# VH-VL binders against Isthmin-1 (ism1), part 23

Target 1, 164 residues: Isthmin-1 (ism1), of Danio rerio (Zebrafish) (Brachydanio rerio) (q5ege1r286to449)
Amino acid sequence: LFGVDTDSCERWMNCKSEFLKKYMSKVATDLPSCPCFYPTEVAYSTADVHDANTKRNFRWKDASGPKEKLEIYKPTARYCIRSMLTLESTTLAAQHCCYDDSMKLITRGKGAGTPNLISTEFSADLHYKVDILPWIICKGDWSRYNHARPPNNGQKCAENPQDE
Short names: E, the ipSAE of ESMFold2; O, the ipSAE of OpenDDE; V2, 0.75 times the mean of E and O plus 0.25 times the DockQ between their complexes.

## First folded at step 13 (VH-VL; framework fv_tiragolumab)

Design y1 (from w1 with heavy chain K109R; at its last look DockQ between E and O 0.56; V2 from the best seeds 0.60)
Fold by OpenDDE, look of step 13:
Structure y1 (fold): chain C 164 residues (1-164), chain A 125 residues (1-125), chain B 113 residues (1-113)
Amino acid sequence: as target 1 above (164 residues)
Amino acid sequence: EVQLQQSGPGLVKPSQTLSLTCAISGDSVSSYNAAWNWIRQSPSRGLEWLGKTYYRSKWYNDYAVSVKGRITINPDTSKNQFSLQLNSVTPEDTAVFYCARDTIYGDMREYFDYWGQGTLVTVSS
Amino acid sequence: DIVMTQSPDSLAVSLGERATINCKSSQSVLYSSDDKNYLAWYQQKPGQPPNLLIYWASTRESGVPDRFSGSGSGTDFTLTISSLQAEDVAVYYCQQYYTTPYTFGPGTKVEIK
């Protein structure tokens, strides 16, 4: 009753909702690619970055604060950023990117950021239910989570880490 | 419904260890959606958060600096409870102690929705 | 540490009248990533633990009467009881959960005039 059901994780991973599939496709086209390096400007404000894939400018904000609990959810990440919603956005999603101590994009593994289907700017509650709760349901199994929510590397950044 | 039931002695001598237990019903001490806290209240210090324990693939503990080094919060999954140990107590540690749960929404919501009944602990020789 | 202050220390209000309690944080408890204020309000009656009233500065906990409302952002917050009832006599506390350690205000005692 109170425990996390492993079968629930599998059910989530294998969810074949047509709506979700379509939404995920839109998210893939709507969101900017992760910068290969942490835009240091976000440490003090927001950073405007041109995304070559979408041919649009996106604003990024830092997501490395204590509330993010990176030590738990992204244990190998030092920095994380999220894209901000724009007027041109066709989804409510936000790109989430995480970086190591050298400010290099983490492209795989437990420290890699993954797209948020619901931006925290829209709803923190829905973000939790849609993006965080599945992680919880999977008992923090990042491998299974990332399989369903693959990290973004649209700019073809160097694989990081190499051994994972 | 979630309920927290506290137990432990209400009198502790100076330099000894204060020990309290909080039994959980209606939730699990290892829930990914909860954290389990100890808070004390006194006229001199008001409400003071002491620390928490919570499970997220592994157990974590966060302690207030004011009691760090003297405090230990331990979960007991077998009994579905968690405890407080405060070492080397002084009369200044006299307070009503509360156990409390973070909300069911996890790490982002660190306000307290359920509380124990409170335990007055007096430090006196 | 974030220091919480409240005003007034005590407040006497007639039944049916508005009660207003102010809370201030030494630094902003507004998180830029989600635009949420990490601020809660509690009601405490004698011999009882604090009871959660408001979280996210303005969201009422389930079961809390509509006469209770929270407002404010950043560093300045207000708890309002639109029409004071006899059962509302208590001490009210604000609490920030923006950063550890979580800290509480000193409390405001609300009494009937």
Scores: ipSAE 0.609, ipTM 0.864, lowest interface PAE 1.0, mean pLDDT 93
Fold by ESMFold2, look of step 13:
Structure y1 (fold): chain C 164 residues (1-164), chain A 125 residues (1-125), chain B 113 residues (1-113)
Amino acid sequence: as target 1 above (164 residues)
Amino acid sequence: EVQLQQSGPGLVKPSQTLSLTCAISGDSVSSYNAAWNWIRQSPSRGLEWLGKTYYRSKWYNDYAVSVKGRITINPDTSKNQFSLQLNSVTPEDTAVFYCARDTIYGDMREYFDYWGQGTLVTVSS
Amino acid sequence: DIVMTQSPDSLAVSLGERATINCKSSQSVLYSSDDKNYLAWYQQKPGQPPNLLIYWASTRESGVPDRFSGSGSGTDFTLTISSLQAEDVAVYYCQQYYTTPYTFGPGTKVEIK
């Protein structure tokens, strides 16, 4: 199992299991694409957004509050959202999308959202263990982390940051 | 079993620097799951959080606005401890000072589960 | 800053009877993203540091007796001691940990009547 206080980045990031392979495939299929702009209604309530790629409606919650620690984990992001779990969900995952000061989707780099393999809605503790600790163990190497867990841009939003 | 053991002088002159140390056993100051806090308690202000230090991708510090600019909290990984320095103290800084661990496992668990025994620091001429 | 208030300032309760302590926050400490109330309760006995009882408003810390329970949501919270014991004489504090600076209530002193 996980020994997060002493594990090296290579050991943690190279975990390969048949369960994880199947789970990652389901995550890629099950989750909605990130909206290209921050849906401002999430600041007050949830937002219901149709996802053309999956042909489903998804609800989104704001994920920008102080408990998110964006200054640590998504330092160029101003706003983030998470998709909510549904009765039709085949995974415990949540799509995670982050936005700059202009409310435009960050599609790459330090501030880009990445899929949560475990939704905070299901378990904050498991989310930390599965989604946060790998980044910490890897010394905050966002490039390596994002390679393993690519930021979603299924809506083909404009590249942001533009010159990277 | 996590234990926090405080040390430092109990009497400090006005305008001097208050310095305290908290030694950790049963955990690591560089733990990915914890953060290391200083809290003080006085009759006039009650319990007051001062700040914390913690390691994630690097070392981070958060300080309360009321003491920002006067406070420094430093980890020492070789001795497995963390310190408090509070500069330019006045009699209003007289309090019992506590070190405390918060449990940030899951990043949403920032309550204080282990406390040091407390050190009364009196600021007086 | 989120201001925490408590009521009553003190109460006297007969041994074996119920004690009820209220806590209010000036802003909601419920985070909608995870539906958690970032509210903790501590017990402090004379000459000792505070001791954690409850977190997430209603979750009992390991080793805390079943007679302690927490309830409430948003801005209004309650700590209940269902059957007061002699060792429960203490001051009880609520604390928000939603955002920095983390802030504490002024305390409620519980005594045996």
Scores: ipSAE 0.623, ipTM 0.848, lowest interface PAE 1.8, mean pLDDT 88
ESMFold2 (binder alone), look of step 13: mean pLDDT 91; pTM 0.928

Design y2 (from w1 with heavy chain M108F; at its last look DockQ between E and O 0.60; V2 from the best seeds 0.63)
Fold by OpenDDE, look of step 13:
Structure y2 (fold): chain C 164 residues (1-164), chain A 125 residues (1-125), chain B 113 residues (1-113)
Amino acid sequence: as target 1 above (164 residues)
Amino acid sequence: EVQLQQSGPGLVKPSQTLSLTCAISGDSVSSYNAAWNWIRQSPSRGLEWLGKTYYRSKWYNDYAVSVKGRITINPDTSKNQFSLQLNSVTPEDTAVFYCARDTIYGDFKEYFDYWGQGTLVTVSS
Amino acid sequence: DIVMTQSPDSLAVSLGERATINCKSSQSVLYSSDDKNYLAWYQQKPGQPPNLLIYWASTRESGVPDRFSGSGSGTDFTLTISSLQAEDVAVYYCQQYYTTPYTFGPGTKVEIK
């Protein structure tokens, strides 16, 4: 996607697309905040959770399956979830939240979930290109990636991990 | 167009190492959108996935438990190829071996869209 | 491991008639996050590698004739050849790519009656 003669990660991070900026702003207002704890209901079905920030109910799906390759992309996460698209959604984005072995939200670090600009419900291919490929381009540098796409902690959950 | 060309001996003695190579054209062994697999086929075991190698900021390998400990899949970026080594072979390892590519747009599409021509490897004394 | 089974083992169908092959997985290959079935179908002719026909259970690979179709969800899947042609004589395999190890069905041999 980017030239090989420069730092593709830096180019991605410094992308000054007005469209992207506007879209990111919409995503920030459109998506629910991450629950502080893994909603265990998602292990068997979907979970409905009220989001206080948007004053709407959102449905969540488990995203911890083998297809997620958590060992690669979220190596310290045990569980992850994604919000589902709704009729009221103004974007194609999905909130992505990851949790440790204690089912506590990971708020920072390499295991922290970050908003997906493209929901897998819409397109797995686009999701890969838009959300996963930049991580790869950044050579798994989660710090740089998270700088561009910070993990959500809209519920002001406890920082986790504390040392990272 | 993507093409996979296999090479290697078709006869291996018991306890020796089976070695095959798959040369890639039309794609890169280090492509972010691809993974490179070895699959074998025999009348007794059918089609059996053995393992794969792929690059996602670094190299990863996934191996089937059935051959784990004996199998090594290595990429060669300089030659744009990847290899299979299977140690301590027995007659039960006799099969047609295929190299194959999975995924073109990410980690989710782990079906095989391109295959090598296949190599019959017979394990016999 | 996910075990794949197929039925029948062999099928003889007259030219122009419908051929139906069934595949079953020991566990669901439907992923909740994208609502897709991680199931593929292959055609293999003698002396050739398997050729991809269908992925996501129902999406035809480019270049595959319209007479081939895939259906099903969860654990039960079907490959249908609406009008069997002479060139369709082959062994057909289903494959799950939901999780490693990837596993194939035992195959169904399709012949002309």
Scores: ipSAE 0.652, ipTM 0.883, lowest interface PAE 1.0, mean pLDDT 93
Fold by ESMFold2, look of step 13:
Structure y2 (fold): chain C 164 residues (1-164), chain A 125 residues (1-125), chain B 113 residues (1-113)
Amino acid sequence: as target 1 above (164 residues)
Amino acid sequence: EVQLQQSGPGLVKPSQTLSLTCAISGDSVSSYNAAWNWIRQSPSRGLEWLGKTYYRSKWYNDYAVSVKGRITINPDTSKNQFSLQLNSVTPEDTAVFYCARDTIYGDFKEYFDYWGQGTLVTVSS
Amino acid sequence: DIVMTQSPDSLAVSLGERATINCKSSQSVLYSSDDKNYLAWYQQKPGQPPNLLIYWASTRESGVPDRFSGSGSGTDFTLTISSLQAEDVAVYYCQQYYTTPYTFGPGTKVEIK
């Protein structure tokens, strides 16, 4: 018998909550653009980086340690960073940026960072439910996931990887 | 309440394959929130993590370098179990083997909250 | 590999007295990005599997008596039993779970003297 099942990833991608739409719009305007190169200072401390689009400075911290599980979530990335929440933040979100072996921003593909709608600084539990579970539901399909959570390239960094 | 019940032979001859199973009750082997581990204990090495299997977008396996190439850990969703296969055993592999759960809900937490009862496996001619 | 060491190897303590067990890691198990120490403590009684006592260095697992406490950060950690009870006779292990392979200390045997 031929059965018809609704793909759970498709159900997630088609969620049309008015709250979520408004939140996503605010996230897009609130978060900094990813730096085009990994700011090596984050390996030892936080880094302050000026964001030209918002005219603000943002603090970034490293997100490359073994507990980040990059081998699962961003398998072609060597380094990642997250933006830190500030008193000026209007959302609970964090920008998430990932970089290749040459420290260049990965702008697309399975290793590209995608914004966290809930910063791990605010709540690891909510981050898991809001950002990670949908990735699991989409079976780690980066192209479907990234369609809903586009990797940031607001700085218009060189496309990387070139041929993906 | 999660409970882990081990089964398998306690005597294995050198060069053969050690095979154990761990039956899970109170949780699912395919849970998004747990990972399933094998750990052994001997007087000479103490407690030694061997590897784990878990579901995260697909099935993943992580194995300790010391046993990589000889070890296989497989889930069995239909029986709600997971197994250990350790090939080409020697007397140095004699130990009490434990299965154990760790939770990956909220964060990756790779400390072990539930353990099986333990199985002494002796490798001897 | 992160090597875990414990001291002492064995400890005899009078009933009701304090027992102190030290654990040292060869590398920091503190993840600076979340400020958590990825260290756990286990109790193992004869003929039984290990039983989780403490995680994140100082957080007591549910159901563990409050006489058990963990402290320390980075590379140096301590398990304290504030008033030893008869049922606390066991071997105690620390374990790091910061990076693979996850490694255990060699254990500290606690006895009543």
Scores: ipSAE 0.632, ipTM 0.848, lowest interface PAE 1.7, mean pLDDT 89
ESMFold2 (binder alone), look of step 13: mean pLDDT 91; pTM 0.932

Design y3 (from w1 with heavy chain T103E; at its last look DockQ between E and O 0.58; V2 from the best seeds 0.68)
Fold by OpenDDE, look of step 13:
Parts: C-alpha cells; sequence; structure tokens
Structure y3 (fold): chain C 164 residues (1-164), chain A 125 residues (1-125), chain B 113 residues (1-113)
C-alpha cells in the first residue's frame, strides 16, 4: 500500500514545477550559509550568527535530538543545526547543517545537511512530506537526493569528507 | 481502517521462547509512515514498551534495553504481519502483550494510535 | 530513560464534576526544533488495550469528546475531564515519545464517587 517506488524517486527528481523552481531560488537567497564549525552555544540555547552573504544575523538551534533520527537520515553526522525563521524571512525554509565528531561541517555525502524547504517551526508534518519523504522515496540514496537538494557550503568551508 | 489481530500461545514454559504474531489490515508492515511495536503490561511493571520494527529505505529495529538480547521483532511482508520472539522467558515475563502502530508522517509521532486486542502470556512450568 | 510519574494513583469524582490527572517526566519532553511536547495520554478500560486520547500534550485524537483536554509543557502535564461521565471510568496513562525507550506513567484510576 505504501511501499517505496523507485520510479517515484525519479519523478521527484525530475519535477519541473515552476513554482518549486521559484521557491527554491528564493530559498537560496533567503537562508544563511552554514557555519564551518558547530556553534557550541546551541547545545544550551540558541546561537546568533552573522551571515556575511546575506549581511543579516540569524539564530540557530540544535537539531541533533533523538527525534531527528540522525542514525537513519544523517548516519555520519554527529551534530546538526537549523536556522530559525525571522521576521525578514521571505520563505518558510530553514537552513540545515550537519557536522562530524570534530564539529566540522559535512559538505557532501550521506551525512551532509540540506536546506529544509519547510521549517519545523512552521510545520513538522509538511517538513516531513517535503524534506524527509523524498529521501525515503529515493530509498536513502543520498547521491540522488543531494543532487536535487545540494548541501550548503556558502562560506566555502573545507571539503568534508575529503574522500567522498 | 487499520486493524491489528494478535495470535500465539498464552502459555510458555520457563526458558522457552515466547512467540506472538500481529496481523495487519488496512496498512502495510513496510509502510514508511508507520512503525510496528510490541508493548506488554503487567501489574508489577505496568505498561512497558519492548521494541519496534519499521522500514525506512531498509528495515530497522529498536529494542528496549530491558529485553535486548532476548527479543526479536520480525516483519513478514508476504503476510503483512510482524512477530515477537522473546527467548529464555521467566515468570517475570508474564504479561498481556500488545502489538501497536505508531504512524502519521514517520518518526516524529511515536504515539500508538492502533492496538491489537492483547494476548495474555503466562510463563509457568 | 525518561521516568514518568502520575498523581494521584486513584481519583474518585462525582458525575459531572472535573477530574484532574497530573503527569511528570524526569526530563523535558519538549523538543526545541518544533516546540512540541512529545507526550500522549491514553484511556484503558478493563479487558481492552489503551486507547489514545491526547497527543502533543494537548491535541485530541479524532473522536475524543471535548470534555477531555491536555495541558502542560516541558516536564509537567495535566489531563482534565471537565465533566466526568459514567463511561469515563478507566485507568489513564501518560506516555512520552520523546526518546526510546518509550515510557508510560504508572496510571491513574478514575472512579465515580
Amino acid sequence: as target 1 above (164 residues)
Amino acid sequence: EVQLQQSGPGLVKPSQTLSLTCAISGDSVSSYNAAWNWIRQSPSRGLEWLGKTYYRSKWYNDYAVSVKGRITINPDTSKNQFSLQLNSVTPEDTAVFYCARDEIYGDMKEYFDYWGQGTLVTVSS
Amino acid sequence: DIVMTQSPDSLAVSLGERATINCKSSQSVLYSSDDKNYLAWYQQKPGQPPNLLIYWASTRESGVPDRFSGSGSGTDFTLTISSLQAEDVAVYYCQQYYTTPYTFGPGTKVEIK
């Protein structure tokens, strides 16, 4: 009834919705770049970080909790963070960044965070449908998923991992 | 509508293996929006979650530490059911066992919306 | 493990009166990412499995009467039956689904006075 369809992954990847394209463009300009290192302040509260690309300050919160199921969706990530929505936000998206055990940004591979088109602050259900379900539909093929949803490295952090 | 129908013996001897099956209707055991759980209830231990099986690109199992090493939860896609095996049982394992589903958009909503009818399993010589 | 506690152990309330059950978690079940409380309430009658009443601490499951309400956040939660009915006689359990293992409260028996 609710099995995974390989063709569904291709359909998702090849979706040529004009609305989606425009939204993705807005997301690219609306979201902050991932910090190169895990802002440790988020472990206890939120962290305010200046984003040089947008010239705005963004607040980040930890996204490493058990509900994130990092062992499933980001198996090589130790920490993840999400940007918070602001009054200046023009989208409902949130930047999602993941880090290794050394708190270094994962820039590629199965552990790399990718922009969430729907922030969990807005709707966890929509976030699941829009951001998580495609990963599942693609049977966890991070390569195909990341092709459609490239990880952010706007600050030109060191490639991590180097051999992936 | 989702229905869970349990089956299995209600009496098990000490040191033997407790085996129960939960048949699913109205949903799929391999649904990526659901997880399939076993929970037991006894006067001494109350309601106790034992573990679950679920499919997210591949099959996963989570088990409670209290039964880890003795418990196996297996899906059967061909029959659209899942089973519980609990090895080396003792009288302390005597309880009413329930299968239960958690669903609605995957891994965030891990409360149980549908339950089996329950099976009393008594461990006695 | 997150330990769940409830109070009182038993409660006798007159028909039409308010019943209040408290639940406490040993640690917060509020998740910062979505500001949701991962707390559910169940009703169990003799010979039946638990029946889901409330999830996200305050959202009623479909078909649940309006007289049932959930409140609270973090570690302290409350189930309220605004006007107790005869069919509400049961044991009520809270459950956290913030992290595994999922854990239940010991239950509160609600009876008619």
Scores: ipSAE 0.792, ipTM 0.914, lowest interface PAE 0.7, mean pLDDT 94
Fold by ESMFold2, look of step 13:
Structure y3 (fold): chain C 164 residues (1-164), chain A 125 residues (1-125), chain B 113 residues (1-113)
Amino acid sequence: as target 1 above (164 residues)
Amino acid sequence: EVQLQQSGPGLVKPSQTLSLTCAISGDSVSSYNAAWNWIRQSPSRGLEWLGKTYYRSKWYNDYAVSVKGRITINPDTSKNQFSLQLNSVTPEDTAVFYCARDEIYGDMKEYFDYWGQGTLVTVSS
Amino acid sequence: DIVMTQSPDSLAVSLGERATINCKSSQSVLYSSDDKNYLAWYQQKPGQPPNLLIYWASTRESGVPDRFSGSGSGTDFTLTISSLQAEDVAVYYCQQYYTTPYTFGPGTKVEIK
């Protein structure tokens, strides 16, 4: 494996399976859209937020503490949240949303949240292997990583950062 | 099995630079799953974390505020080591210095699981 | 910085009796988002580096005897040695690893009475 000239990031991006295709489709359907503004209630407890697209309420928890290592993984984000798993969940995934200092959703770039295919509630170990290691293997290249795991903007929040 | 072996002088004159090295076996200094720390211990301030270096997308350093500006921790991938340099030492820097690993893979285990043997460094004229 | 304190500074316990060590942090080391207490306990014998006993407040490191247990949450933590053995004579430290700088308690010396 280490004797080939293939970029490890390239191997990750080209990994395909019928199971993964089906899982990714379910994730896109199962997860809520990111709120356009950081729900400040999560700083003290969870927040219950209605998701218009799925017509369901989802619970969100803060994901902004020092163990999140935002200075490494989301360097322009000040706050992040994750959706919580429920009894109605059909996947192990969690939506992940990040916000700038003004509490506005970051919709693109290095600070934008990206969905976790494995929620930290289910397994921090699997989350690391499935969601974090690819970022590391891609040398923190957010453009390539976000291409494979697009930031959510299903609510069509204002672009942030702006185009120009 | 991970082992940490320290080396460096035990006597340093005031205003000089303290320099120590920690050699790693059983792991790589560039591992995605570990961070490499220096900790000191003295009667006056007990155990004190000084800083760490680690690799994720690039090399990162975190230094304790109390020594920031005087401290440098450098990895050496070719020798599988990491070093401590502490500038402008005073007798209050006299302590036993330890290198230590923390594991940042899997369950986010950032407590110190492997320690070097310790090096007593005395700062006196 | 999160200041860690311990009590007592020292204690003497008869062989086979219970030893109890308290640790307090100046702010919570519980991360509510993952419900983990980022607190560790170390044992240090003379001339040796510290040795990890417990992490996440209550999880024993592999090879640590069952007589060692940790409990507590948030800001208040306890290390208990249920039946003190001669080999347990040491200084015990708590340590938070929630945020940098990582900080240690001042230590509690355990002796045989």
Scores: ipSAE 0.638, ipTM 0.851, lowest interface PAE 1.7, mean pLDDT 89
ESMFold2 (binder alone), look of step 13: mean pLDDT 91; pTM 0.930

Design y4 (from w1 with light chain T100D; at its last look DockQ between E and O 0.60; V2 from the best seeds 0.00; counts 0 for: pae E 2.01 > 2)
Fold by ESMFold2, look of step 13:
Structure y4 (fold): chain C 164 residues (1-164), chain A 125 residues (1-125), chain B 113 residues (1-113)
Amino acid sequence: as target 1 above (164 residues)
Amino acid sequence: EVQLQQSGPGLVKPSQTLSLTCAISGDSVSSYNAAWNWIRQSPSRGLEWLGKTYYRSKWYNDYAVSVKGRITINPDTSKNQFSLQLNSVTPEDTAVFYCARDTIYGDMKEYFDYWGQGTLVTVSS
Amino acid sequence: DIVMTQSPDSLAVSLGERATINCKSSQSVLYSSDDKNYLAWYQQKPGQPPNLLIYWASTRESGVPDRFSGSGSGTDFTLTISSLQAEDVAVYYCQQYYTDPYTFGPGTKVEIK
């Protein structure tokens, strides 16, 4: 039985588990970088998308449907994609990338995708508990959340939105 | 165990506002794992989802097109309940009204697992 | 809106025999990204609210007897009661929860023959 903490967001933000640090490091090396533009191939099926830094193709699925609730969780995003687990995956994580109306990667702010530490392919329940609840507990504070879970821009895509 | 207890008048005059309240025990109206719905059942429309209210980063409302513009669903966190207001009612709004819980994004189980007892509301002059 | 239809409107079945109820949606309720059908079945007895039986088209809710099973995908679904019991006399509804507004079928009344 866990007690209810009045400062649950601060508890989440101050978690310095050595396991979590090691897992985050593995996630950063295991996952592909987000493509700079929405790969329209994903609209049909899974798509192989070249990852320039690793010189490999990775498989992606569209993640833009109504059950994604982008209007809540990524309110400036029009499209998102999620990388697929493979037999060679070393983590349960998935890269998550979101795109604006012009199909350009959102690299910061409330519409930016952030890595899912638990892929929805593995468990939607655990994904919710690990990736969604912390954001909710922090009252939807994208700045705090993105600081802990930086949006991927390993391909060095143009800043989007621009530095206003 | 989650329980939903409805209250409100069962008779409403045409052109007035139908108001019902659903009290929640065993859960919180501000739960991250739930959404709070109103559904009605009548011979002419069968079971009809009317709308929901739920809290994530803030309060959200989703309303069915059939009642859009007439419906308001409000949470009351201090009393742990949520309400239905349906404006400008006509005899066609006569139905049994249910409150119900669903989950939204929590375990992807967005079906109605707990229901209130139902309230027959008759709209008659 | 996704329109849900059911057949038959009414069904009479002998005790211990199989009852089969069909449900169709006007659009697919399968989300390709997670391969789940967002379809539920409810049982409603007189004077009671609907009671959840099945979700994700085929997953039985806790406490629901094994004789209830769901199948189908996309737009075509069935609820099967493998061996009808006296307490199964009710109206059965399907419901989609893929996108709002959530919509219900018109119901199928099941009776003992």
Scores: ipSAE 0.582, ipTM 0.819, lowest interface PAE 2.0, mean pLDDT 87
Fold by OpenDDE, look of step 13:
Structure y4 (fold): chain C 164 residues (1-164), chain A 125 residues (1-125), chain B 113 residues (1-113)
Amino acid sequence: as target 1 above (164 residues)
Amino acid sequence: EVQLQQSGPGLVKPSQTLSLTCAISGDSVSSYNAAWNWIRQSPSRGLEWLGKTYYRSKWYNDYAVSVKGRITINPDTSKNQFSLQLNSVTPEDTAVFYCARDTIYGDMKEYFDYWGQGTLVTVSS
Amino acid sequence: DIVMTQSPDSLAVSLGERATINCKSSQSVLYSSDDKNYLAWYQQKPGQPPNLLIYWASTRESGVPDRFSGSGSGTDFTLTISSLQAEDVAVYYCQQYYTDPYTFGPGTKVEIK
């Protein structure tokens, strides 16, 4: 019943939902860009960061805890962060950014964060269904997943890693 | 409805291998919404999580450090079951063993909503 | 490892009266990412496996009577039975699933006074 279907990944990638397209467009404008470096404040609290693209301040929290299972879903990431929802948010999405051991943004590859269409602040269950299950359905093929959900590099950070 | 049915011997000699099986109905051992666990209970150690197996694009196993090196949890997709092997047992391993499922709705929900009936395994010469 | 403790070890309560069980974790089981407490409560009767009552510290499992409620956050949690019934005689366990190994409290035996 909950097995992996090889065609399911293609179906997900080729989803032509108008609602989803519009929502994705809103997400792109609603979310902050990933900081180029891990904001170390999140290690013990939250970090407030000004986003130049949206001209708004966003609060970030750490997403590197054991429940994130980075070893599975972001195997080359050491740290990850998520943006918090604000009163000005027009979506339920959260920006998701991941960083290497040097606290540098991973801009591509299997360790790169991608926007979460559903913030865990809203619903962990929906987040799993909408953001995590597609990855699983695609059998962990990050290239296919990232094609549908490109990692954010709105601040034009250095490409990382160089060979992926 | 999900059901877990345990089977295996209730008596094991010291230094031998404890082997139990948990048959799943109403769910799949390879479900990416669930994880399959072994937990034991004894008067001396209380409830103790031993480990789990689960499928997320590939198979993963997590084991408690207390039994790591002696424990193996294997899925069997053909029979829709999973097993426990605990090597080199001692009387301290005597306990009621339970198989249990994580919740079906999320990857982060590591509480147990369905349990097997339990199997008392006594380690004695 | 996160160590779980419970108090009291045993509790005798009259039928229809409130039963309160406390659970404490050696470290916080509140995750900042989702603001959820990774804490569950179980009821276990003799000869049976534990039965899930509460998860996320305060969410009642389907089929669990309304008289059961969970509260608390961080390191201190409470299971409350608002009006003890005869069928509620059991041992109750808290469990953290914040990080492995997932650990259980020692249990609290609830009896009728």
Scores: ipSAE 0.704, ipTM 0.890, lowest interface PAE 0.9, mean pLDDT 93
ESMFold2 (binder alone), look of step 13: mean pLDDT 91; pTM 0.913

